# Ledger of designs, part 33: VH-VL binders against Laminin subunit gamma-3 (Lamc3)

Target 1, 177 residues: Laminin subunit gamma-3 (Lamc3), of Mus musculus (Mouse) (q9r0b6r508to684)
Amino acid sequence: HIRSDFRHGAGGWQIRSMGVSKRPLQWSQSGLLLGLRGGEELSAPKKFLGDQRLSYGQPVILTLQVPPGGSPPPIQLRLEGAGLALSLRPSSLPSPQDTRQPRRVQLQFLLQETSEEAESPLPTFHFQRLLSNLTALSIWTSGQGPGHSGQVLLCEVQLTSAWPQRELAPPASWVET
Short names: E, the ipSAE of ESMFold2; O, the ipSAE of ESMFold2 at other seeds; V2, 0.75 times the mean of E and O plus 0.25 times the DockQ between their complexes.

## First folded at step 22 (VH-VL; framework fv_ivicentamab_arm2)

Design y4 (from v4 with light chain N96D; at its last look DockQ between E and O 0.49; V2 from the best seeds 0.70)
Fold by ESMFold2, look of step 23:
Order: structure tokens, then C-alpha cells, then sequence
Structure y4 (fold): chain C 177 residues (1-177), chain A 119 residues (1-119), chain B 110 residues (1-110)
């Protein structure tokens, strides 16, 4: 698995804008502040990029810290690779929690065509082609304006990989896993 | 043709149970967030429950423990199991699809099915 | 909680009138608000998503505006087809579903 948990800084995450200006990322030991402005995305460091085909059919998991009375904002995961671009919606949500308490929330973005924000799903080889040379992994969020109970932090990002493992059960000729 | 068709409504006694079905055509249910919304006679819309594309479920506080949303992907069908029914559950029950792109609102609705809870 | 309050509950108007319906959220929902139209005996129909984006096929006399906590639906020149009940809905928070819809506004003839 590939992970950022922000205990030792912003973990190479950066704010990217569709405009020309840059601003520094706000972070703490508790996480990254999600308060993105219009046109901004939170871009992942190089360890999340490159050939990530082992993550096909597996989730990207975002762990958020949500203040009492608040809620996770709408979040989109954006991927670019091999000349393709995709946007994903969360596929799995946490079990319901008491929203009057501070809480950790995990959102899962399945790296599969069923999670794409597109009316018709792409062929499987196109999604895997994107993952063969992933050049950007970014987080977009709706932002949090005045009148919210507090701010939401990004505490962890995990890219899940499927690792084939060979089972050591030596019958006469073949081993099963 | 994108369509949602609810069925399974009818007259039921208080304390009874009923399972509503919502058959989807023209799209794959498991790619979308799917919802139940109800409307009591002469009253407004009330969100009952939803199921995410990955199968996560949420309920209105008054429905939790009595109602269960589910789906059968092989039948492309959404369900609402309603138990311990009360007179105040009398309503038209709609299923609704949440749109695909940019977390859209409810873009497709069924015609509704009437549930009447009465002695 | 992200509760929606809608006003007025009932509105009487004539063909050609300008009609304004308001919706208030208890906390900021950004632009994540939808407007629906419902005629008697029919399912609701989505008119506007993301506060101000008209759905395909919706007449341009319908206009949504607002962000944060205050939102309006305006019908610039009421037509006979527009006598219906209108609902707002927040879809910012997936955790709070109990009062996601406003109470509705019935737009009546005369």
C-alpha cells in the first residue's frame, strides 16, 4: 500500500491551481486543511504516481477529521495518465456516526469504471492504461464557506494495491495460493 | 429509455411489513447512488434512505431500525423493506436516482407506489 | 444538521407574474442545492441543480440563484404550466438526510 499520514509534514502534497498563482498548503500533525479555493486541487506526490496497475479494482481511501456539527464536503478524486483524465465519486461511505462528536470518516474511491463520473463506463483496458502511467492524482473538494461548524482535515491518503501471494502447499506437481 | 418503476405498495395493518421494489431499466443501478423518498398525502417530500454505488447505506433517523434499503444487482432492482409499520408511514414512496457527474441531484424518479397503513 | 427552511408555504399568482421562492439552510451548503417541480399526482421533476444550473429542457424563465445559506428560485413570467409545488433540497451532506428537503411552496392560480 502507498500512504500519506502527514506526521512528518505535508508529505509532498501541493496545492495546484488552474490559474497561475500558488499558495502554501496548510498542514499540521492532525492533517491537511481541505479549505481549497475555486480552481484549486490537492496534488499527490510522486510515490502515488507511475505504474499503479496493481491498484485497479482497489480503493483509494481518504481519512478525514470532521468537527462536531459539520460534515465531509463533496469530494472528487481526479486522475490523469497516459493522455487520459478521469474523475471519481466516492463508492463507499463510512457507517453512520454521531455527527455531534468529532469523528474520523473514511471515503473510498474504487479505482474501477463503476466509480467514474461518466454516463458510459470506459473499457477496462482504458482505465488500466491510465494507471500504467499515472501522472497526476488530485483531490478536489467543494470548499467550506462561512456558517460551517468548523473545518475538515485530511488525515490520511492510502492507495491500496492487490499483491498476489503464492500459497506454499506443495502437492506432487502444483502449488496453490 | 431510462426508467424507474416502483411496485409492492398496498394496504397493510399497523405493525405489519411490506417490501417495495424499484425496477431500473436503461442504466445499471450499481453505478449510481439510489434513494427512497416518501410523501404523505398533502405533505412535502421526505428523504427516507439511500445506498451508495459501493453499497453503503444511510437512513433518516425515524426509519433506522424499521426500514432496510438494499439492491440486487443481478436483477437491477432496488428494495425497501419496511417493518413495524405505523399509520404515519402512509405515503407515496418514490425511488430516485442520483446523477452520475459532479454529485448531481435526483435526476430520475419513479412514478411512486402508495402504502396505506390502517386498521 | 443541514436543515432546509422554505418560504412561502403557499403563493397565489397570475399568468405573467414574477414569482420568487426562497430556501434557507441552517449551515452553509455551498452551491449544493437543487430545485424540483411537482404537479398533482406526478413524481417530482428536477429543474435546477448546483443552485443555478438548469436541467436540460427546462425553460429559461426559471432561474436559480444563491449560495451558502440563502437561495432563490425565480420564475420571470409565470406560465399556466408553472402552477405546481416547488421543493428545494440540500445534497451537500450525505450524513444528514432527515430534513434535506424544504417544506415546499405551492404556487396556485389566482
Amino acid sequence: as target 1 above (177 residues)
Amino acid sequence: EVQLVESGGGLVQPGGSLRLSCAASGFTVSRYYMNWVRQAPGKGLEWVSFISSGGSTYYASWAKGRFTISRDNSKNTLYLQMNSLRAEDTAVYYCAREGRSWFEAFDIWGQGTLVTVSS
Amino acid sequence: AYDMTQSPSTLSASVGDRVTITCQASQSIGSWLAWYQQKPGKAPKLLIHKASSLESGVPSRFKGSGSGTEFTLTISSLQPDDFATYYCQQYYSFEDVDHAFGGGTKVEIK
Scores: ipSAE 0.792, ipTM 0.888, lowest interface PAE 0.8, mean pLDDT 86
Fold by ESMFold2 at other seeds, look of step 22:
Structure y4 (fold): chain C 177 residues (1-177), chain A 119 residues (1-119), chain B 110 residues (1-110)
Amino acid sequence: as target 1 above (177 residues)
Amino acid sequence: EVQLVESGGGLVQPGGSLRLSCAASGFTVSRYYMNWVRQAPGKGLEWVSFISSGGSTYYASWAKGRFTISRDNSKNTLYLQMNSLRAEDTAVYYCAREGRSWFEAFDIWGQGTLVTVSS
Amino acid sequence: AYDMTQSPSTLSASVGDRVTITCQASQSIGSWLAWYQQKPGKAPKLLIHKASSLESGVPSRFKGSGSGTEFTLTISSLQPDDFATYYCQQYYSFEDVDHAFGGGTKVEIK
């Protein structure tokens, strides 16, 4: 699996924006602040990029810390690769929790066509082609804005890899056949 | 061509059970967040439950433990199992689709099916 | 909690009037608000999503505005087809669906 947990820094994540001026990430040992401005995204470092076809059909998992009374904002996972672009919404949500308590929330974005935010038909094999040369993986959020009950932190990002199960294969043998 | 059709409503005594069905045509239910919304006679809309595309379920606080949302992908059908029914559950029950784009809200609704809970 | 409060509950108006319906969220929901129209005996119909985006086939006399905690639906010149009940709905939070719909505004002919 490929992970960022932010215990030792922003992990190479950066704010990507159409704006001219750079804006630094707000980081703490507890995570990255999800207080993005309009037009901003959190852009993943290179370890998440390149040939990620083994993650097809597997989730990207975001772990959030949510304050009492608050809720995760709407979040899209945005992917670019091989000249294509996709946006995904969460496919799986955690079991319900008491929202009056601080809590960890895991959102899962299945890297499969069922998670795409697209109405029109897409090219055949487009998702796998995109993953063959992933050039951007970013997190867009609707922003939290002033007036929320508190700040939501991004505590972990995991890109899940599908490993073939190791079967108990006998040693190669030579037989008279 | 996109359509939702609810069925399974009717008269039930308090404490009884019903299973509502929502048959979808023109799209695949497992690719969408699907919802149940109810409306008591003369009253407003009330969000009951939803199921995410990956099968995660959420319920209104008053429905937890009594209602179960589910889907059967082979039949392209959404269900609401309603147990321990009470008089206040009397309502028209709608199924609704969230748009495939996150921000489209409930773009397709069924016609509704009436559930009446009385002795 | 992300509770929606809608006002007025009932509004009497004449054809040609400009009407305004207000919806308030107990916490910021950004622009993640929808407006629905419902006529007697019918299912709700989505009018506006994302606070201000008209659904296909919705007349341009309908206008949604607002963000954060305060939202309005305005009908610039009321038509006979517009006498109905209108609901707002937050779809920002998946965790708490209680009171996600406003209480409704019935627009009646005066």
Scores: ipSAE 0.798, ipTM 0.891, lowest interface PAE 0.8, mean pLDDT 86
ESMFold2, look of step 22: ipSAE 0.773; ipTM 0.881
ESMFold2 (binder alone), look of step 22: mean pLDDT 91; pTM 0.936
ESMFold2 (binder alone), look of step 23: mean pLDDT 91; pTM 0.933
ESMFold2 at other seeds, look of step 23: ipSAE 0.741; ipTM 0.866

Design y5 (from u1 with light chain V97I; at its last look DockQ between E and O 0.59; V2 from the best seeds 0.72)
Fold by ESMFold2 at other seeds, look of step 22:
Structure y5 (fold): chain C 177 residues (1-177), chain A 119 residues (1-119), chain B 110 residues (1-110)
Amino acid sequence: as target 1 above (177 residues)
Amino acid sequence: EVQLVESGGGLVQPGGSLRLSCAASGFTVSRYYMNWVRQAPGKGLEWVSFISSGGSTYYASWAKGRFTISRDNSKNTLYLQMNSLRAEDTAVYYCAREGRSWFEAFDIWGQGTLVTVSS
Amino acid sequence: AYDMTQSPSTLSASVGDRVTITCQASQSIGSWLAWYQQKPGKAPKLLIHKASSLESGVPSRFKGSGSGTEFTLTISSLQPDDFATYYCQQYYSFENIDNAFGGGTKVEIK
């Protein structure tokens, strides 16, 4: 699994606007503030990118901290890779919680064609091709005017793989044993 | 060619149960968020329940514990199990598809099935 | 709570009139608001999504506007086919769907 939990900083996450990061993230030990302006995306660091085909059919999991009386805003996960771009909505939502309390909410984005927003025709095996050279992974919460989620925090991002990370390491043959 | 057809409505006594079906054609139910919406005679629309593409379920507070949304992917059919029915549950029940883009709300509706709860 | 309040409940107008229907949300819902048209005995029909985007096949005389907590549906020149009841709906919160539809506005053509 690849994760950011923000215990020791913003974890390399940046605000991207037209592909350029210009303003600083607001960060606390509890997470990143999700008060995005229009046209902005929260862009993942390099560890989430590259060849991520082992995550096909697995979820990206966002953990949010939501204030009492509020609700998570609609969130999209945007992926770019191998000259392709996709947007995803959450496939799985948490069990219902008492919304009068501050709470943690996990949203799961299944990395599979069934989770895609677009209905446009796409090349055969396009999702796997995108994951073979992932060049961007971004979080978008769109709206008009000031940010809707100024008090909602992003506490963790996890990219799930089909196997545990230590069991994915190539032992002898890859390292010339 | 995209279509939703509800069935299973009818007359039931208070305290009774009823299961509604919503048969989908022209699209795959499990790729979409699916919804139940009801409308009492002469009244407005009321969101009852939804099921996400991954199978997560949510309910209006007044329906929780009495109503259960589910789907059968092999039959491409959405269900609403209604228990402990009351007179105020008398309504036309619609199923509705949420568009693939989150920017597209309920884009396809069935014609509804009438549930009457009366002594 | 993300409760929608809609006004007026009933509106009388003549063909050619400009009509405006208002919805208020109890908390900001950004632009995550839809408008539906319902004719007697028929299922609702989506007119506008994301506050201002017209659904395919909807006449251009329909216009949605607003964001945050206040939204309007405007019909620029009322036609006989526009006699119907109109509903707004928030689809911002998955956690709370209570009172997500406005109470409706019945548009009666004089």
Scores: ipSAE 0.754, ipTM 0.873, lowest interface PAE 0.8, mean pLDDT 85
Fold by ESMFold2, look of step 22:
Structure y5 (fold): chain C 177 residues (1-177), chain A 119 residues (1-119), chain B 110 residues (1-110)
Amino acid sequence: as target 1 above (177 residues)
Amino acid sequence: EVQLVESGGGLVQPGGSLRLSCAASGFTVSRYYMNWVRQAPGKGLEWVSFISSGGSTYYASWAKGRFTISRDNSKNTLYLQMNSLRAEDTAVYYCAREGRSWFEAFDIWGQGTLVTVSS
Amino acid sequence: AYDMTQSPSTLSASVGDRVTITCQASQSIGSWLAWYQQKPGKAPKLLIHKASSLESGVPSRFKGSGSGTEFTLTISSLQPDDFATYYCQQYYSFENIDNAFGGGTKVEIK
């Protein structure tokens, strides 16, 4: 699995912006502050990129720290690879929790082909082609102005890899006797 | 040609049960967040429940424990199982699709099916 | 809680009038606010998503504005087709869907 947990810094994550002035990430041992401005994304470091086909059919998991009375903001996971680009919405949401308490929340983004185009069904391997040469992985959450998402922290990002049972070499013949 | 068609409404006595169906055509239900919204006669809209694309379910507080949202992907159909029905559950029940992006809100609605809870 | 309150509940107006409907959220919802139109006996119809983005086919006389906790729907010149009930909805929070729709504003002919 590939992780960023932010205990020792921003983990190579950067704010990606088309605009005004680069601003530094705000981080703590508890996580990155999700107070992104319009047009900004959190861009993943190189360890998340490249050939990630073993993550096909597995989730990207974001762990958030949410203050009492608040709620996780809407978040998109944005992927670019092999000349393709797409945005993902959380596929799985946590079980309901007591929102009056500070809490950790996990959002899961399943890395599996989900075509947005009903007229042009994509082959099963479309998503896998994107994952064969992943060139960007980023997190977007934007509203208007600072504040509403600034109390929510991003505590961990995990890219899940399958341990393929079917890719194990067959047992040696003497083992099968 | 995207459509949602609700069915299964009718007259039921208090304490009874009904299962509502919402048949979808022109899109795959499991790729979208799907919702139930109700409207009592002469009243406003009330969000009842939703199911995420991955199958996570959420409910209004008054529906928890009595209502269950589910789907059958092989039939491309959304369901609402309603138990322990009360007079205040009398309403038109709509199913609604949330657009594929967070941006799109409830872009497609069914025609609704009337549930009447009365002795 | 992300409760929506909507005002007025009823509004009497004439063709050509400018109409303004207001929704307030109990906590900031950013721009995650939709407006729906519903005519008697019909399902609601999405007019505006993301506070200010018009759906395809919606006349330009409809305008959504606001962010955070306060939002407005404005009809710049009311037409006969616009006499209907209007609802706002927050779709920011998945955790609490209670009171996510405003109470509605019925726009009636004077």
Scores: ipSAE 0.776, ipTM 0.887, lowest interface PAE 0.8, mean pLDDT 84
ESMFold2 (binder alone), look of step 22: mean pLDDT 91; pTM 0.943

Design y6 (from v4 with light chain G30Y; at its last look DockQ between E and O 0.49; V2 from the best seeds 0.71)
Fold by ESMFold2, look of step 22:
Structure y6 (fold): chain C 177 residues (1-177), chain A 119 residues (1-119), chain B 110 residues (1-110)
Amino acid sequence: as target 1 above (177 residues)
Amino acid sequence: EVQLVESGGGLVQPGGSLRLSCAASGFTVSRYYMNWVRQAPGKGLEWVSFISSGGSTYYASWAKGRFTISRDNSKNTLYLQMNSLRAEDTAVYYCAREGRSWFEAFDIWGQGTLVTVSS
Amino acid sequence: AYDMTQSPSTLSASVGDRVTITCQASQSIYSWLAWYQQKPGKAPKLLIHKASSLESGVPSRFKGSGSGTEFTLTISSLQPDDFATYYCQQYYSFENVDHAFGGGTKVEIK
């Protein structure tokens, strides 16, 4: 699995916008603040990019901290790769919780055609092709302004693989020193 | 042609059960959030339940424990199982498709099926 | 809770009138509000999504406005086809199924 948990900073995540200038993320030890301006997205660091075909058919999981009385905002996961772009809606939602309490919720975005927001016919194998050379992974949210949506924290992002990264093998000696 | 067709309504006694079906054509139900909305005679619209594309379910508080939303992907059909029916459950029941993005709201509705709960 | 309240419950108007219907949310739903039109014996029809975006095929005399907690549907010049019941709906929070629709506004001929 590839993950950012934000315990020690913004984890290489950045605000991305249509403009040239960037502004810093707002974060705490509990996560990234989801208060974004219009046209802005949270962009993932390099470790989430490249060849991610092992994540096809697996979820991206967002873990949020939601204040009492609030709700998770609408969120899209946006992907670019191999000359394609697509947006995903959450496929799985948490079991119902008491919304009067602070709570952690997980939203799952299945990396599969059933989660795509586009309805029109799409190229054959386009999702797998996109994942073979992922150049952007971004989070868009409706967290504009000071309401409860702007108080929701992103606590963890996990890119799930069909096979977890195996532990490092012992070094093999094949170079004479 | 995209459409939804509800069926399975009818007259049932209090405490009885009924299963509503919503047959979809022109699209695949498992790619969408699907909803049940009801309307008592002369009253407003009331959101009953939804199922996400991944199968997560939510219910109005009054429906929990009595109603179950489900789908059968091989039949491209949405269901609402209604148990322990009461007179106040008398309504026209609509199924509705939520657009593929949260931005699109309920864009496709069926014609509705009437459920009457009366002794 | 993201409960919707709609007013008025009924409204009498004549062809050509400007009609205004109001919907209030108990907490900010930003712009995640839809308007539906319903005629007797028929399913609701989506008119407006995202507070102000007109669905294709809906006449331009319909206009949605507002954000946050207060929203308005305006019909600039009422036509005979517009006598119907109108509903607002929040679709910001998936957790708040109860009370997501407003109570409705029946627009009747004077």
Scores: ipSAE 0.772, ipTM 0.879, lowest interface PAE 0.9, mean pLDDT 86
Fold by ESMFold2 at other seeds, look of step 22:
Structure y6 (fold): chain C 177 residues (1-177), chain A 119 residues (1-119), chain B 110 residues (1-110)
Amino acid sequence: as target 1 above (177 residues)
Amino acid sequence: EVQLVESGGGLVQPGGSLRLSCAASGFTVSRYYMNWVRQAPGKGLEWVSFISSGGSTYYASWAKGRFTISRDNSKNTLYLQMNSLRAEDTAVYYCAREGRSWFEAFDIWGQGTLVTVSS
Amino acid sequence: AYDMTQSPSTLSASVGDRVTITCQASQSIYSWLAWYQQKPGKAPKLLIHKASSLESGVPSRFKGSGSGTEFTLTISSLQPDDFATYYCQQYYSFENVDHAFGGGTKVEIK
């Protein structure tokens, strides 16, 4: 699997915006600040790119640190590759937590057609083609700047791969309460 | 044509159980966040529960432990199992689809099914 | 918690009037607010998403505005078809299901 945990810097992540000057990414040992302006995305470094077909059917996992009283903002995972572009919504959410406490939350983005924010029809094997030459992986969020409860941090990004590990993506945990 | 059809409502005594069904057509239920919303007679809308595309579930605090949202992908159907029913649970129950984009909110609703909890 | 409150509970107006309904969130939901219309005996219908974006087929006399914690739905020239109950809903936070809908505003003929 491929991972950024931000303990030792921004890990090669950058703010990307359409047609305008880049601004510096804010980071700490606790993670990357989520608080993007309109039109901005967090862009992944090269280790997440290239031929990532072994991650098809596996999740990208984002780990966030959420302040007391706050909430994870809406997040899209955006992929570009082989002349295609896709946006994904989280497929799996964490078990419910006490929102009055600071907390870590994991959002999972299944790299499979069922997670796309698009309807059929689409080109045959388009998701596999995109992953064969991934040229961008980025995170978009609309929660601009801190809310009343402080800022949400991105603490880890993990791209799950079937090759280095024999298990498929870990089974999702379901908690009804 | 995209459509949601609820069924399984009816009269139930307090303490009883009931399972609601929501049959989806024109789209694949497992690709969407799916929701239950209820409305007591003469009252407003109340979000009951949702299930994410990957199967993660969330509930209103008053429903937790009594209600269970689930789906059967082979039947393209959403369910709400309701246990330990109370008079306060009397309502029309709607299923609703959350739009594909987070921008779209609840874009498709069923017609609703009435649940009456009464002696 | 991301609790929604809505005012007024009931509003009397005549055809042709300008009508304004207000919804307030207990914390910023930025622009992640929807407006629904519901007529008696029918399911709710989505009118506006993302605070100000009209759904397809919704008449242009409906206008959503606001961001952060305060939002309005305005009907610029009330029509007979617009006498209904209107609800706002936050959809910023998936963690907070309780009180996500406002209490509703019934728009009645004067």
Scores: ipSAE 0.797, ipTM 0.893, lowest interface PAE 0.7, mean pLDDT 86
ESMFold2 (binder alone), look of step 22: mean pLDDT 90; pTM 0.932

## First folded at step 23 (VH-VL; framework fv_ivicentamab_arm2)

Design z1 (from v4 with heavy chain G99P; at its last look DockQ between E and O 0.67; V2 from the best seeds 0.74)
Fold by ESMFold2, look of step 23:
Structure z1 (fold): chain C 177 residues (1-177), chain A 119 residues (1-119), chain B 110 residues (1-110)
Amino acid sequence: as target 1 above (177 residues)
Amino acid sequence: EVQLVESGGGLVQPGGSLRLSCAASGFTVSRYYMNWVRQAPGKGLEWVSFISSGGSTYYASWAKGRFTISRDNSKNTLYLQMNSLRAEDTAVYYCAREPRSWFEAFDIWGQGTLVTVSS
Amino acid sequence: AYDMTQSPSTLSASVGDRVTITCQASQSIGSWLAWYQQKPGKAPKLLIHKASSLESGVPSRFKGSGSGTEFTLTISSLQPDDFATYYCQQYYSFENVDHAFGGGTKVEIK
């Protein structure tokens, strides 16, 4: 698994924008402050990128801290790789919680074709191709700045990895013959 | 063509149970967030429940414990199991689809099915 | 809670009138608000999403505006086909499903 838990700062995450000036991330000891301006996204460090095919069919998990009376904002996970680009909404949501209390919320984004926003025909196995050379993993949200009830923090990002079941190449049933 | 068709409505006694169906065509139900919305005669729209693409479920506070949203992916069908029905549950029940992007509202609605709970 | 309050509940108007309907959210929902039109015996029809974006095929006399907690639907010149009930809906929060729709505004002919 590949993780950023933000206990030691922003973990290499950066705000990516079409604008000229870089804007620094706002960090507290329990996470990154969500609050993106128009055209901004929160871009993952290199450890999340490259060949991530072992994460196909597995979730990216975001852990948020939500203040009393607030709610997680709409969040989109954006992926670029191998000349492809995809956007995802959460596939799995937490069990309902008392929204009058501060709480942790986990959103899961399944890395599989059934999760992508489709706007054009895509090549066969496009998700696996994208993950073979992932060049960007980004978070977009409409949750801009502090609200009346407080701030939403990003506390952890986990890219789940499915390691091979055996140390050697799988039996013939797994390869073309 | 993309379409939703509700069925299973009818007359039920107070305390009874009923299962509504919403058959989808032209798209795969399990790829979308799916919703139930109701409307009592002469009244406004009231959200009942939704199920996420991954199967997570949420309910209006008055429905929790009595209503269960589910789906059968092999039949491409959404369900609403309603138990402990009350006169106040009398309404037309619609199913509705959310786009996969989450950034658009309910884009596809069924025609509705009437549930009547007698006194 | 992200409760929607809609006003007025009923509005009488003539063809050609400018009609304004208001929705307020109990907390900021950004621009995550939709407007629906419903005619008797029919399912709701989506008119506007993201507060101000017209759905394909919706006449340009319909205009949505607002952000945060206050939103309006304006019909610049009411037509006979526009006598219907209109609903707003927040779709910002998946956790807050109670009162996600406004109470509705019935637009009636004078």
Scores: ipSAE 0.736, ipTM 0.865, lowest interface PAE 0.9, mean pLDDT 84
Fold by ESMFold2 at other seeds, look of step 23:
Structure z1 (fold): chain C 177 residues (1-177), chain A 119 residues (1-119), chain B 110 residues (1-110)
Amino acid sequence: as target 1 above (177 residues)
Amino acid sequence: EVQLVESGGGLVQPGGSLRLSCAASGFTVSRYYMNWVRQAPGKGLEWVSFISSGGSTYYASWAKGRFTISRDNSKNTLYLQMNSLRAEDTAVYYCAREPRSWFEAFDIWGQGTLVTVSS
Amino acid sequence: AYDMTQSPSTLSASVGDRVTITCQASQSIGSWLAWYQQKPGKAPKLLIHKASSLESGVPSRFKGSGSGTEFTLTISSLQPDDFATYYCQQYYSFENVDHAFGGGTKVEIK
């Protein structure tokens, strides 16, 4: 698995914007703040990129910390690779929890055609082609706006692999535990 | 043509059970978030339950423990199993599709099936 | 909780009138609000998504506006086909299923 848990820093994650933005990424040992503005995305570091074909058919898992009374915002996972671009919705949602309590929420984005937002015709094997040379993995969230309860934090991002790393030539990795 | 067709409604006694079906055509159910919405006679719309593309399920608080949403991908059909029915469950039950992009609202609805819970 | 409150519950109007319907959310839902039209004996029909985006085939006399906690649906010149019940719906939160639809506004002929 390739993982960012933010215990020792922002893990190389950066705010990416289509326009000029000088806003610093807000981090704590509890996670990254998801207070993105219009046109902003959270961009993943190099370890999530490159040849990630072993993750085809596996999820990207986001773990969020949600304040009492709040809810996870709408979230989109955006992928670019091999000259292609895709956007994904969550495929799997957590079991229902008591929303009056602070809580951890896991959203799963299956890296498979069934998670794609687009309905238009696509090249044969396009998803696997994209994963053969992944050049961007980013997270877009809905703006929080006035009137929201507390802050939602991104506590962990995991890219799941189908195979044990030590039995195969590993994909990009920097965390071995 | 994209279409949803509900069936399985009818008259049932309090405490009874029914299973509603929603047959989909023109699209693959497992690629979409699918929903049940009900409307009691003379009342407003009430969200009942949904199932995500990956099979995660959510329920209104009043339905939890009594109703079960499910799907059969080989038949391209959504189901609502309703147990321990009460008079307050009397309503037209609709199935509805969410589009795949950006958590959009319900774009395709069936015409509904009537469930009547009465002695 | 992301409860929707809709007003008025009933509205009497004449053909040609400008009609305004409001929805309020108990917490900010950004622009994640839809409007539906329902005629007697029919399924609801989606009119507007993302607060202000008209669905294909919806007449331009319908206009959605607002963000955050306050939203309006305006019909600029009411037509005979517009006498119906209108519902708003939040779709910001997947966790908060209860009260996701507003209570409805029945638009009746005066």
Scores: ipSAE 0.778, ipTM 0.881, lowest interface PAE 0.9, mean pLDDT 86
ESMFold2 (binder alone), look of step 23: mean pLDDT 90; pTM 0.926

